# Designs tried in a protein design chat: VH-VL binders against Putative bifunctional riboflavin kinase/FMN adenylyltransferase (ribF). Part 7

Target 1, 179 residues: Putative bifunctional riboflavin kinase/FMN adenylyltransferase (ribF), of Geobacillus thermodenitrificans (a4it50)
Amino acid sequence: MKVHEANQGLTLPGSVVAIGAFDGVHQGHQAVLRQAVERSRQLGVESVAYTIDPPPRCRFQGSRMLTTLQEKLDRFAVLGLNHAVVAHFDERYAARRVDAFIRELTALNPREVIVGQDFRFGRNREGDVALLRRHFPVRIVQTVCCADGQRISSTRIRELIERGEWEQSTVLLGWPLSS

## First folded at step 17 (VH-VL; from u5 with heavy chain D57N K59R)

Design v2
Fold by ESMFold2 at other seeds, look of step 20:
Structure v2 (fold): chain C 179 residues (1-179), chain A 123 residues (1-123), chain B 107 residues (1-107)
Amino acid sequence: as target 1 above (179 residues)
Amino acid sequence: EVTLKESGPALVKPTQTLTLTCTFSGFSLSTSGEGVGWIRQPPGKALEWLADIYWDNDRYYNPSLKNRLTISKDTSKNQVVLTMTNMDPVDTATYYCAHRPYDFFSGYPFDYWGQGTMVTVSS
Amino acid sequence: DIQMTQSPSSLSASVGDRVTITCLASQGINDYLAWYQQKPGKAPKLLIYDASSLESGVPSRFSGSGSGTDYTLTISSLQPEDFATYYCQQYYDYPLTFGGGTKVEIK
């Protein structure tokens, strides 16, 4: 898998792009990422995971991240992604954030953009899914629930870890925790 | 349209606990990216941020208030509640709740504010 | 904590004047800066977000500029309804912090 900085200006002749913070690459994230790999193979283009570092709000409480950036990238590689594009928060200026995001995606020539059900970008009037759909075909992957019907989320997993509930957190995450 | 309204007591005695409720409409805290914050303003003085709560139940507090604050939400009622313990006359202020959206990169400022509620801490 | 210093703390101006208010952050905030207008007895109103983006419904005589640590609110031609107190606020990092305010008064 090739890793790129968002500011390097990666250009592809075609792609399927999964977008998300993907903290922990938990089972819900895996559904999004696997769809991107599957769709890219069907369409004969390369798959891209577009992610951010650090995940939103985790930069305020950095020890709450489920994975380091390298662990996250390693998990993308295990899932079969061809590329990862990493956007760094400290390299982003608020005044142009929507335009920069659209420009970066446009260079990848996405045949499809795949996001989870909770995806949001920009204020609700600009930079949301409707903005993405103006430029790209967008597929939404439904929220993944465990057997008891509860939603799998990074927030729930972080809370379980903070309470020391390691076995339960590992089940929801779908990857081993460090020993 | 987005509206917010604060409610709670106008007068609180020193050492008592203040409970304020923000009731809002035009958005839901079940929606990804939505958040509500509390800000206060002592008479004739500048604004001071107190606490934020988001759709996913993440919460942030002004550290200068030494764990006197608790923020919670009731998504079904479109309400956010702020509790502030051990009130003192220096806490006399107008208290505002306000909407703050957040996307997958970062946050935005407070775009809609309630009218504010004046809370006086006697003596 | 990121400290926000506004200047001036007050100013007097006439209708039609160009008014400039400065906000200095104690560290770089990458344009995560807002400007609010507050009239006596009223809640603050958002004017500018992301340093230079005009909020919907705000008159075009208001503009924001600057970068890094130095930010400016400009009113190109002051109107009677613009006499108010103006606050900057950073939302780059917690705790969220406001400037001390700039009171714009009629000369």
Scores: ipSAE 0.588, ipTM 0.843, lowest interface PAE 1.9, mean pLDDT 88
Fold by ESMFold2, look of step 20:
Structure v2 (fold): chain C 179 residues (1-179), chain A 123 residues (1-123), chain B 107 residues (1-107)
Amino acid sequence: as target 1 above (179 residues)
Amino acid sequence: EVTLKESGPALVKPTQTLTLTCTFSGFSLSTSGEGVGWIRQPPGKALEWLADIYWDNDRYYNPSLKNRLTISKDTSKNQVVLTMTNMDPVDTATYYCAHRPYDFFSGYPFDYWGQGTMVTVSS
Amino acid sequence: DIQMTQSPSSLSASVGDRVTITCLASQGINDYLAWYQQKPGKAPKLLIYDASSLESGVPSRFSGSGSGTDYTLTISSLQPEDFATYYCQQYYDYPLTFGGGTKVEIK
């Protein structure tokens, strides 16, 4: 897997791009990433994970990230992604962040952009992907729930860890907890 | 069509705990990216941010208030509650709740505000 | 903490005047800056976000500019309804902080 900084201007002849913060690369994230790998093979193009470091709001919260950036990238590689593109918050200016993001994605020539059902980009109250769809074909992957019907999320996993519910947190995460 | 409204006591005695409720409509704190913050403004003075709470129950507090603040939500009632302990006359202010969305990259400013509620702390 | 310093603290102007208000951050904030308008007895109203983006429904006579630490709100032709107090606010980092305000009065 090749790792790129978003500001390097990676250009591909075609791609399938999964977008997300992917903190922990939990089973819900894996659904998005595996779809990108599967679709890229079906379409004969390369797969890309586009991510941000640190994940949203984790930059204000001590050491609460489920994974380091390197651990996250290692997990992308295990899932079979061809490329990871990493955007950094402190390199991104507010007024230009939407245009920069769209430009970076455009250079990848995405045949599809894949996001989870809870993905939010922009200010709209719908919480949907409408802004992104103005520019690219977007596929939405359904929310993944655990056996008890609750959503798998990084916040839920952090809560389980804080309660000492290690077995359930490992199941939702789909990876061993860090030692 | 987002609206927010603050409710709570207009008068509080020193050392008491202030509890304020923000009741809102036009969005839900079950929706990814949605958040509510509290801001106060002493008479004739600048605005001061107090606390934020988000759909995923992440919470942020102004550190200058030394753990006097607790923010919580009741998603089923579309309510956010702010509690501020050990009130002092210097805490006399208009208290606002306001909507603040977050997306994949970062937060936005407070785009919708409640009317505000004046809280007086007198000895 | 990021301190926001507004200048001037007050100004007097006539209808039709061009008004500029300056906001200085104590460190770079990468254009994560908002401007609010507040009239007496009312809540603040968002005018500008991301330093230069106009909020929906806000008249085009309002504009924002600047970068880094130095930001400016401009009202190109002051109207009677624009006499108010204006606040800048950074949302780059917690704690969220506001400027001290600029009161725009009738001259």
Scores: ipSAE 0.539, ipTM 0.824, lowest interface PAE 2.2, mean pLDDT 87
Fold by ESMFold2, look of step 17:
Structure v2 (fold): chain C 179 residues (1-179), chain A 123 residues (1-123), chain B 107 residues (1-107)
Amino acid sequence: as target 1 above (179 residues)
Amino acid sequence: EVTLKESGPALVKPTQTLTLTCTFSGFSLSTSGEGVGWIRQPPGKALEWLADIYWDNDRYYNPSLKNRLTISKDTSKNQVVLTMTNMDPVDTATYYCAHRPYDFFSGYPFDYWGQGTMVTVSS
Amino acid sequence: DIQMTQSPSSLSASVGDRVTITCLASQGINDYLAWYQQKPGKAPKLLIYDASSLESGVPSRFSGSGSGTDYTLTISSLQPEDFATYYCQQYYDYPLTFGGGTKVEIK
């Protein structure tokens, strides 16, 4: 798998791009990423995970990340992604972030962009997906729930770890806990 | 139409615990990216941020008040509750709750505010 | 913590005047800056977000500029309804912090 900085201008002749923070690469994230790998193979193009480092709210004080960046990238590679593109928060100015994001994605020539059901870009969820759809074909992957009907999320996994519920957190994550 | 409204006591005594409820409509804290924050303003003074809570139950507190604050939500009731312990006359202020959305990159400023509720702390 | 230093603390101006309010951050905030207007007895109202983007329904005489640590709110031609207190706020990092406010009064 090749790793790229978002601002380095990676171009591809075609791709399927999965977008997300993917902290922990838990089973809900794997549903998105695995669909990107499968769709890229069906379309004869390369798969890309577009992610942000650190995840949006993890850059604040206190350890909230389930994985380091390297651990996240290693998990992408295990899932079969061809490329990872990493955007860094401190390199992004507030008013320019929409244009930069669209420009970076456009260079990848996506045949399909894949996001989770709860993906949000901008202040308005419906309008933000519509903005992406003006530029690219977008597929939305349904939220993955565990047996108790609750969503699998990085926050839920962090809460289980905080309580010392190691076995359940590992089940939801789908990987060994980070050290 | 996004609206927020604060409720709670207008008067508390020093050392008591203040509990404030923010009831809102026009958005849900079950929706990814949604958040609610609390801000206070002593009479004639500047605004001070207190705490945020988000749809995924992440919470952030002003460090200068951290040990005194608890924020929680009841998503089914569209409510956020702020509890502040050990009240002191310097905590006399108007308390606001406000909407703050968050996206893939970062948060946005407070775009919708409640009307505020005045809380006086005195003997 | 990111400190926001707002100046002046107050000013007097006449209808039609150009008014400039400044806000200095203690470190770079990459344009994650908002301006609010507050009238007596009312909640703050968002005017500008992302340093220079005008909130919907806000008159075009309001504008924001600046970058890095130095930011400015400009009212190009002051109107009677613009006499209020103005606050800047950074949302780059926690804790979220506000400037001390600028009270704009009629001369």
Scores: ipSAE 0.541, ipTM 0.830, lowest interface PAE 2.2, mean pLDDT 87
Fold by ESMFold2 at other seeds, look of step 17:
Parts: sequence; structure tokens; C-alpha cells
Structure v2 (fold): chain C 179 residues (1-179), chain A 123 residues (1-123), chain B 107 residues (1-107)
Amino acid sequence: as target 1 above (179 residues)
Amino acid sequence: EVTLKESGPALVKPTQTLTLTCTFSGFSLSTSGEGVGWIRQPPGKALEWLADIYWDNDRYYNPSLKNRLTISKDTSKNQVVLTMTNMDPVDTATYYCAHRPYDFFSGYPFDYWGQGTMVTVSS
Amino acid sequence: DIQMTQSPSSLSASVGDRVTITCLASQGINDYLAWYQQKPGKAPKLLIYDASSLESGVPSRFSGSGSGTDYTLTISSLQPEDFATYYCQQYYDYPLTFGGGTKVEIK
């Protein structure tokens, strides 16, 4: 798997791009990422995970992310992604965040962009995905629930870890805990 | 259309706990990226941020208030509740709740505000 | 904590004047800067976000500029409805912080 900085440009003749913070690469994230790999193979193009470092709001709290950046990238590689594109918060100015994102994605020539049901970009709620759909074909992956019927999320996994519920947190993650 | 409205007591006594409720419409805290914050403004003075809560139950507090704050939500009622302990006359202010969205990268400012509710702390 | 120093604290101007208000952050905030207008007895109203982006429904006579630590709100031709107090606010890092305000009064 090749790793790229978002601001240095990756150009592809075609791709399937999964977008997300992917903190922990938990089972819900894996549903998104596996669909990107599957669709890329069906379409004969390369798969890309577009991610950010650190995840939103994680830079403000004293708790650690579920994974380091390298651990997250290693998990992408295990899932079979061809590329990872990493956007860093400290390299982005607020005034250009939308245009930079669209330009970076456009260079990948996505045949499909795959996001989870919880994906949000921009301020306009009428089309949480609508801005993206003006530029690219977008597929939405439904929220993944555990056996209890509750959503798998990084927040829930972090809460389980804080309580010492190691076995359940590992089940929701689908990976060994990083520490 | 996004609207927010604050409710709670207009008068509290020193040392009492203040509980304020923000009732909103036009968005839901079940929706990814949605958040609500509380801001206060003493009469004739500047705005001061107090606390935020987000759709995923993440919470942030102004550390200058010495952990007197608790924020919670009831998503089914479209409500956010702020509790502030050990009230003092210096806490006399208009209290606002406001909408603050986050996207994939970062946050935006408070784009919709409630009308505010004046809280006076006096013996 | 990121301190926001707003200047001037008040000013007097006539209808039609160009008004400039400045906001200085104690560290770089990468354009995560908003401007609000507040009239007496009313809630603040968002004017500018991301340093220079105009909020929907805000007249084009309002503009924001600056970068790094230095930011400016400009009203190109002051109107009667623009007499208010203006606040800057950074949302780069917690705690979220506001400037002290600038009261714009009619001469």
C-alpha cells in the first residue's frame, strides 16, 4: 500500500475512494473500506482510503486516539487498500478547506466515493453528501451495529476501554488493542 | 429553519445550582456533525463560552469555571441541559445556547443562537 | 488558551463611512475566526466565518480579511442598521474565546 500526503497530490487514472477519519478502523469502518476494495476490483481501478490525522476533536482532549496514524495505516494495508491519502489538520487553513478537499479528490478520478452514513462535509445539511455528489458518484454505507443492535463507533469503543471492558472493545474493533 | 430557545429560572440564590434547558428544532443531535454550545454574557460585558455537546456525546467545558459545569442531552426531546453549581453574583448574565456544526475536518462557529435567558444571582 | 484582543473598544462613525475593526490572536489560528454582530437586547448574529466567508443573508458591505494572528472586519459603507457591537471569536482550539467587543456608535 502506498501512503501519500494530501497536499502533495496523487493523480490516478481512476479509483474508488473511501473517506473517513477511521479512528481505530473498527468494524463499521471496515465495512466502508472493504466496499471500496471490492468495488475497485469490480471496476478495474485502484482503491484509496482518504483519511485525516488526527481525527476531528481528538486534538482537544487528553485521551489518546484508538490508533496511532501508523497503526491505522497498517490496518488499511491488511484490508487490501492500494493507497492511503492523509490530510493533516495543521496543514489546512479554514478558508480553503472545501476547495482543497475537492481538488485532491478530483485528481484521483474517482469512479465512486464511498462514505459511511455518518459522513459530514461542509455546513449545508440539505445535502450532507450533496456537495460531494455535485462532483463525484457517491455511495453511502449503512451504519453497522453490533449483536446488541447498537452502533459500532469509536466513541463507544473508547468508553469501553476507559471502563476496562477489554474483551468487548476488541470485538467491536475487530483488532487487538494497540496497548 | 434552525431555532433554539433557552429556559430556566430568572433568579437563583448564591451557592444554588443553576439548570438551563435549550430546546431546539431544525436539526437533531442524532445527526452526525451536529452540536450545541452554551455562551454567557454578563450585563455590559463580553461573551464567554461555557460548554459544548455533540451528536456523539462528546463534551467540552471552559476550564476557567473550575469544573462547575455539566452538559447533557436528550436527543428524543431535542434538548440540551446545562448545570452550573455554586452560583455566585458574578455569574449574573444572559445565557445563550447556540448551534455549532462539525464536518470531517473541523468545526464551524456558532451559526444560530437562542434569544438568551437572563439569570440573576442575588441573595 | 488563545487570547483575542479586539480594537478599538468603541468608535463613532457616520452613515456612509468605512469602518475597520481589528482582532489580534495570541497565536496563529489558521483562519478559524468568526465575526458576530450584536444589537442591544438581542443575541449575536454570525456575519463572517472562516475569516473571510460571508454568512448567507449578510450584506456584501461586510467583509473579513487577515491571516495568522491579525484579522479585520470591514464595513465598506456604514448603514443605520449597522450601529451595534461586534465580536470576533476563534474556533481553532478550546477553550473557544471571544474578543472584548467593539461598539460602533453614530456620531
Scores: ipSAE 0.568, ipTM 0.838, lowest interface PAE 2.1, mean pLDDT 88

## First folded at step 20 (VH-VL; from u5 with heavy chain Y102W)

Design y4
Fold by ESMFold2, look of step 22:
Structure y4 (fold): chain C 179 residues (1-179), chain A 123 residues (1-123), chain B 107 residues (1-107)
Amino acid sequence: as target 1 above (179 residues)
Amino acid sequence: EVTLKESGPALVKPTQTLTLTCTFSGFSLSTSGEGVGWIRQPPGKALEWLADIYWDDDKYYNPSLKNRLTISKDTSKNQVVLTMTNMDPVDTATYYCAHRPWDFFSGYPFDYWGQGTMVTVSS
Amino acid sequence: DIQMTQSPSSLSASVGDRVTITCLASQGINDYLAWYQQKPGKAPKLLIYDASSLESGVPSRFSGSGSGTDYTLTISSLQPEDFATYYCQQYYDYPLTFGGGTKVEIK
């Protein structure tokens, strides 16, 4: 798998791009990422995971990351992604956040963009989904729930770890706990 | 459209606990990226941020007021509650709640504000 | 904490004047900067977000510029309804902080 910085301009002739913070690469994230790998093979193009480091909530709540960046990237590689594109908060200017994102995605020539149902782009998700779809085909993957019907999320996994509920957190994560 | 409204006591005695409720409509705290913050403004003075709460129950507090603030939400009622302990005359201010959205990269500023509620602390 | 310093604290101007208000951050804030307008007895109103993006419904005579630590709100032709107090605010890092305000008064 090849790793790229978002602002350094990877260009591809075609791709399927999965977008997310993917902290922990939990089972819900894996559903999105596996679909990107599968669709890329069906369309004869390469798969890309577009991610951010650190995840947005983690930079303000101390170091509550489920994985380091390298651990996250290793998990992408295990899932079969061809590329990872990493955006960094400290090098992002608010003045061009939407335009820069669209430009970065456009350079990847996405045949499909795949996001989870909780993905948020811009201040008005509904309006920004329509804007995103004006540029790219967008596929939304539904939220993955555990057997008891509760949603799998990085926030819930962090809370379980903080409470010492190791077995449940490992089940939701789908990987051994890191660090 | 998006509206927010603050409610709570207009008068509080020193040392008492202030509880303020923000009731809002036009958005839900069950929606990814949505948040509500509290800001105060003493008479004739600048704005001061107090606390934020988000859809996933992440909370942020002004460290200068540490241990005095608690923020919580009731998503089903579209309400956010701010509790501030040990009130002092210096805490006399207009208190606002306001909407603050996030996207994948980071947060936006407060785009919709309540009308504010004046809280006076005196004895 | 990121401190926001506004200049001037007040100014007097006539209808039609070009008005500039500056906001200095104590460190770089990567354009995570908003401008608000507040009229007496009312809540603040968002004018500019992300340093230079005009909020929906805000007249085009308002503009924001700057980068790094130095930011400016410009009113290209002051109107009677623009006499108010203006605040900048950074949302780069917690705690969120506001400038001290700039009161724009009729000359």
Scores: ipSAE 0.647, ipTM 0.860, lowest interface PAE 1.6, mean pLDDT 88
Fold by ESMFold2 at other seeds, last read:
Structure y4 (fold): chain C 179 residues (1-179), chain A 123 residues (1-123), chain B 107 residues (1-107)
Amino acid sequence: as target 1 above (179 residues)
Amino acid sequence: EVTLKESGPALVKPTQTLTLTCTFSGFSLSTSGEGVGWIRQPPGKALEWLADIYWDDDKYYNPSLKNRLTISKDTSKNQVVLTMTNMDPVDTATYYCAHRPWDFFSGYPFDYWGQGTMVTVSS
Amino acid sequence: DIQMTQSPSSLSASVGDRVTITCLASQGINDYLAWYQQKPGKAPKLLIYDASSLESGVPSRFSGSGSGTDYTLTISSLQPEDFATYYCQQYYDYPLTFGGGTKVEIK
């Protein structure tokens, strides 16, 4: 897997791009990432994970991250992604956030962009997918729930770890806990 | 249309605990990316941020007041509650709640504000 | 904490004047800067977000510019309804902080 900086990013003749913060690469994230790998193979193009470092709001309270950037990238590689594109928060200017994002994705020539059901971009949830769809084909992956019907999320996993609920946190995460 | 409204006592005695409720409509705190914050403004003075709460129950407090503030939400009622302990006359201010959204990259500023509620701390 | 310093603290102007208000951050804030308008007895109203983006429904005579630590709000032709106090606010890092305000008064 090759790793790239978003602002000096990769150009591809075609791709399938999965977008997300992917903190922990938990089972919900894996659904999005596996679909990108599967679709890229079907279409004969390369798969890309587009992610941000650090995850939103975790920057201010660093103990909230489930994985280091390197651990996250290692998990992308295990899942079979060809590329990772990393957008760093401190390198992004708010005034250009939409244009920079669209430009970076356009260079990848996505045949398909894959996002989770809770994806947000811009100030309106309705604008998130509609904005992307003006530029690219977009597929939404359903929210993954555990057996008890509750959503798998990085926040829930962090809370379980903080309380010492190791078995449950490992089940939701789908990886060994970071030591 | 997004609206927010503050409610609570207009008068509080020194040392008492202030409890303010923000009731909102036009968005839900069950929706990814949504947040509510509290800001106060003493008469004739500048705005001061107090606390934020988000859909996933993340909370942030002004560190100068952290030991005095508690923020919570009741998503089913579209309400956010701020509690501030050990009130002092210096805390006399108009208190606002406001909507703050986040996207994939970062947060946005407060785009919708309540009308504010004046709280006087006296005798 | 990121300190926000507004200049001037007050100014007097006539209808039709061009008005410029400045906001200096104590460190770079990567355009995470908002401008609010507040009239007496009213809540603040968002005018500009992300340093230069105009909020929906805000007249085009308002504009924001700047980068790094230095930001400006410009009112190209002052109208009677623009006499108010203006605040900048950074949302780059916690705690969220506001400038001290600039009162725009009729000359």
Scores: ipSAE 0.590, ipTM 0.847, lowest interface PAE 2.0, mean pLDDT 88
Fold by ESMFold2 at other seeds, look of step 20:
Parts: sequence; C-alpha cells; structure tokens
Structure y4 (fold): chain C 179 residues (1-179), chain A 123 residues (1-123), chain B 107 residues (1-107)
Amino acid sequence: as target 1 above (179 residues)
Amino acid sequence: EVTLKESGPALVKPTQTLTLTCTFSGFSLSTSGEGVGWIRQPPGKALEWLADIYWDDDKYYNPSLKNRLTISKDTSKNQVVLTMTNMDPVDTATYYCAHRPWDFFSGYPFDYWGQGTMVTVSS
Amino acid sequence: DIQMTQSPSSLSASVGDRVTITCLASQGINDYLAWYQQKPGKAPKLLIYDASSLESGVPSRFSGSGSGTDYTLTISSLQPEDFATYYCQQYYDYPLTFGGGTKVEIK
C-alpha cells in the first residue's frame, strides 16, 4: 500500500475512494473499506482510503484516539487498499475547505466514492452526501450492528474502553486492542 | 428553519445553582454533525463561551468555569440543559444557546442563536 | 487559550463610509474565524465564517479578509442598519474565544 499526503497531489487514472476518519478501523469502517476494495477490482481501478489525522475532535480530547496513524494505516494495508491519502488537520486552512477537499478527490478520478451513513460534508443539514453527489458517484454503506443489535461506532468503542469493557470493545473493533 | 430558545429563572440568589434549558427545532441531536453551545454576555460586555455538547454526547467546557458547569441533552425532546453552580453577582448576564455544526473535517461557528435569557444574580 | 484582540473598541461613522475593524489572534488560527453582528437587545448574528465566506442572506457589502493571526471585517458602504457591535470569534481550538467587540456608532 502506498501512503500519500493529501497536499502532495496524488493523481490516478481511476479509483474507488473510501472516505472517513476511520478511527480504530472498526467493523463498520471495514465494511466501507472492503467495499472500496471489492468495487475497485470489479472496475479495474485502484482503491484509495482518504482519511484525516487526527480524527475529528480527538485533537481536543486527549488520548481518545483508538489507533495511532500508523496503526490505522497498517489496518488499511491488511484490508487490501492500494493507497491511503492522509489529510492533516493542522495543515489545512478553513478558507476554501470544501473546494480543497473536492479538488483532492477530483485528482483521484473516482469512479465511485464510498462513505458510511454517518458521513458529514459541508454545512448542509439536509444531507451532506448530496453535496458530494454533485461531483462524484457516491455509494452509502449501511450501518453495521453488533450481534446484540447496537450500532458499531468509534464513540461506543471509546466508552467501552474507558469503562474497562475490554472484551466487548475488542468484538466491536474487530482487531486486538492497541498495546 | 433552525430556531433555539432559552428558558430558566430571571433571578437567582448568590450561591444557588442556575439551570437553563435550550429548546430547539429545525435539527436533531440524533443527527451526525450537530451540536449546541452556550454563550453568555454580561450587560455591556463581550461574549464568553461556556460549553458545547454534540450529537455523540461529547462535551466541552470553558476551563475557567469547568467545576461549575454541567451540560446534558435530551435528544427526544430537542433540549439541552446547562447547570451552573455557586452563582455570584459577577455571573449576571444574558445566556444564549446556539447551534454549531461539524463536518467530516472540523467545526463551523455558531450559525443560529436563541434570543437569550437575562439572568440576574442578587440577594 | 487563544486571546482575540479587537480594534478599535468603538468608532463613529456616517452612512456610506467604508468601515474596517481588526481582530488579532494570539496564535495562528488557520482561518477558523467568524464575525458576528449584534444589535442592542438582540442575539448575535453570524456574518462571515472561515475568515472570508459570507453567510447566506448577508449583504455583499460585508467582507472578511486576513490569515494567520490578523483578520479584518470590512463594510464597504455603511448602511443605517449596520450600526451595531461586531465581534470576532475563533473556533480553531478550545476554549472558543471572542474578541472584545467593536461598537459602530453614528457620527
């Protein structure tokens, strides 16, 4: 897997791009990432995980991150992604933030962009996916639930870890806990 | 169509606990990216941020007031509640709640504000 | 904590004047800066976000500029309804902080 900085201008002749913070690369994230790998093979193009570092609001909450950046990238590689593109929050300016994101994605020539149901882009409260769809074909991956019917989320996993519920957090994560 | 409205007592005695409720419409705190903050303004003075709460129950407090503030939400009622303990005359201010959205990258500023509620702290 | 210093604290101007007010952050805030307008007895109203993006429904005579630590709100031709107090606010880092305000008054 090749790793790129978002601002280094990776260009591809075609791709399938999965977008997310992917903190922990939990089973819900894996559904998005695996679909990107599967679709890229079907379309004969390369798969890309577009991610941010650190995950949103984690920069304000101390050590709430489920994975380091390197751990996250290692998990992308295990899942079979061809590329990871990393956007660093501290290197971005708020002015033109939407335009910069669209430009970076456009350079990847996505045949499909794959996001989870909770994906939020821009300030559009009516459905953030609609803004992305003006520029790219977008697929939404359904929410993944654990065996007891509860949603798998980074927030839930962080809460379980903070309570010391190690077994349940590992089940939702789908990886060994970081040591 | 986003609206917010503050409610609570207009007069509080020193040392008492203030409880304010923000009731809103036009968005839900069950929706990813949505948040509500509290800001106060003493008469004739500048704005001061107090606390934020988000759809995933993340909470942030002004560290100068951290031990006095508690923020919580009731998503089904579209309400956010702020409590502030040990009120003092210096806490006399108009208290606002306001909407603050986030996207995949980062947060936006307070785009919709309630009308504010004046709280006077005196004996 | 990021301190926001606004200047001037007040100014007097006539209808039609070009008005500029300045907001200085104690450290770089990467354009995570908003400008609000507040009229007496009313809540603040968002005018500009992300340093230079005009909020929907705000007249084009309002503009924001600057980067890093130094930001400016400009009103190109002051109207009677623009007499108000203006606040800047950073949302780069917690705690969220506001400038001290600039009161724009009739000369």
Scores: ipSAE 0.652, ipTM 0.865, lowest interface PAE 1.5, mean pLDDT 88
Fold by ESMFold2, fold request of step 24:
Structure y4 (fold): chain C 179 residues (1-179), chain A 123 residues (1-123), chain B 107 residues (1-107)
Amino acid sequence: as target 1 above (179 residues)
Amino acid sequence: EVTLKESGPALVKPTQTLTLTCTFSGFSLSTSGEGVGWIRQPPGKALEWLADIYWDDDKYYNPSLKNRLTISKDTSKNQVVLTMTNMDPVDTATYYCAHRPWDFFSGYPFDYWGQGTMVTVSS
Amino acid sequence: DIQMTQSPSSLSASVGDRVTITCLASQGINDYLAWYQQKPGKAPKLLIYDASSLESGVPSRFSGSGSGTDYTLTISSLQPEDFATYYCQQYYDYPLTFGGGTKVEIK
């Protein structure tokens, strides 16, 4: 898997791009990422995980991170992603942020963009992905529950870890807990 | 249409605890990316940020006041509550609540404000 | 803490004048800068976000510019309804901080 900085300007002839913070690469994230790998193979293009470092607002509360950047990237590689593009908060500017993000994605020539159900983009209240859909085909992966029926989210996993509920957090995460 | 409204006492005695409620409509704090903040303005003076709370119950406090502030939400009632302990006459101000959204990467500024509620601290 | 310094603290101007207000941050804020307008007895109203983006419903005579630590609000042709106090605010890092304000008065 090749790792790129978002500001390097990776250009591809075609891709399937999964977008997310992917903190922990839990089973819900894996659904998004595996869909990107599967779709890229079906379409004959490369798969890309577009992620941010640190995860949103963890810049102010670093103890809420489930994985280091390197652990996250290693998990992307295990899942079969061809590329990871990492956007760093301190290297980004707010001015015309929506246009800048669209230009970054356009360079990847995405055949599909894949996001989770709670993805937010821009300030638009109606279908938070609507602005993305004006530019790219967007697939939304629905909220995933594990076999025990609980919703899988990084927030839920952090809460379980905080309470010392190690077995349940491992079930939701789908990886051995980090050491 | 997004609206916010502050409610609480107009007069508080020194040392008492102030409790303010922000009631809002046009968005929900169950929705990813949504946040509400509190800002105050002493008469004739500049704006001062107090605290934020977000959909995921993440909270931020002005460090000059953080031992005095508690922010909480009741998502089912579309309400955010701010408490501020040990009130002093210098805390006399108009208190505003305001909406603050976040996208995938970072936050936006306060785009919708309540009308404000004046709180006077005197004996 | 990121300190925001506005200049001038007040100014007098006539209808039709071009007005500029500056805001200096104590460190770089990567364009995470907003401008608000506040009329007496009213809540602040967002004018400009992300340093240069115009909020919906705000007249095009308002514009924002600048980068790094230095930011400017410009009113290209002052109108009677523009006499107010203007605040800048950074939202790059906590605590969120506002400038001291610039009062724009009729001359």
Scores: ipSAE 0.659, ipTM 0.861, lowest interface PAE 1.4, mean pLDDT 88

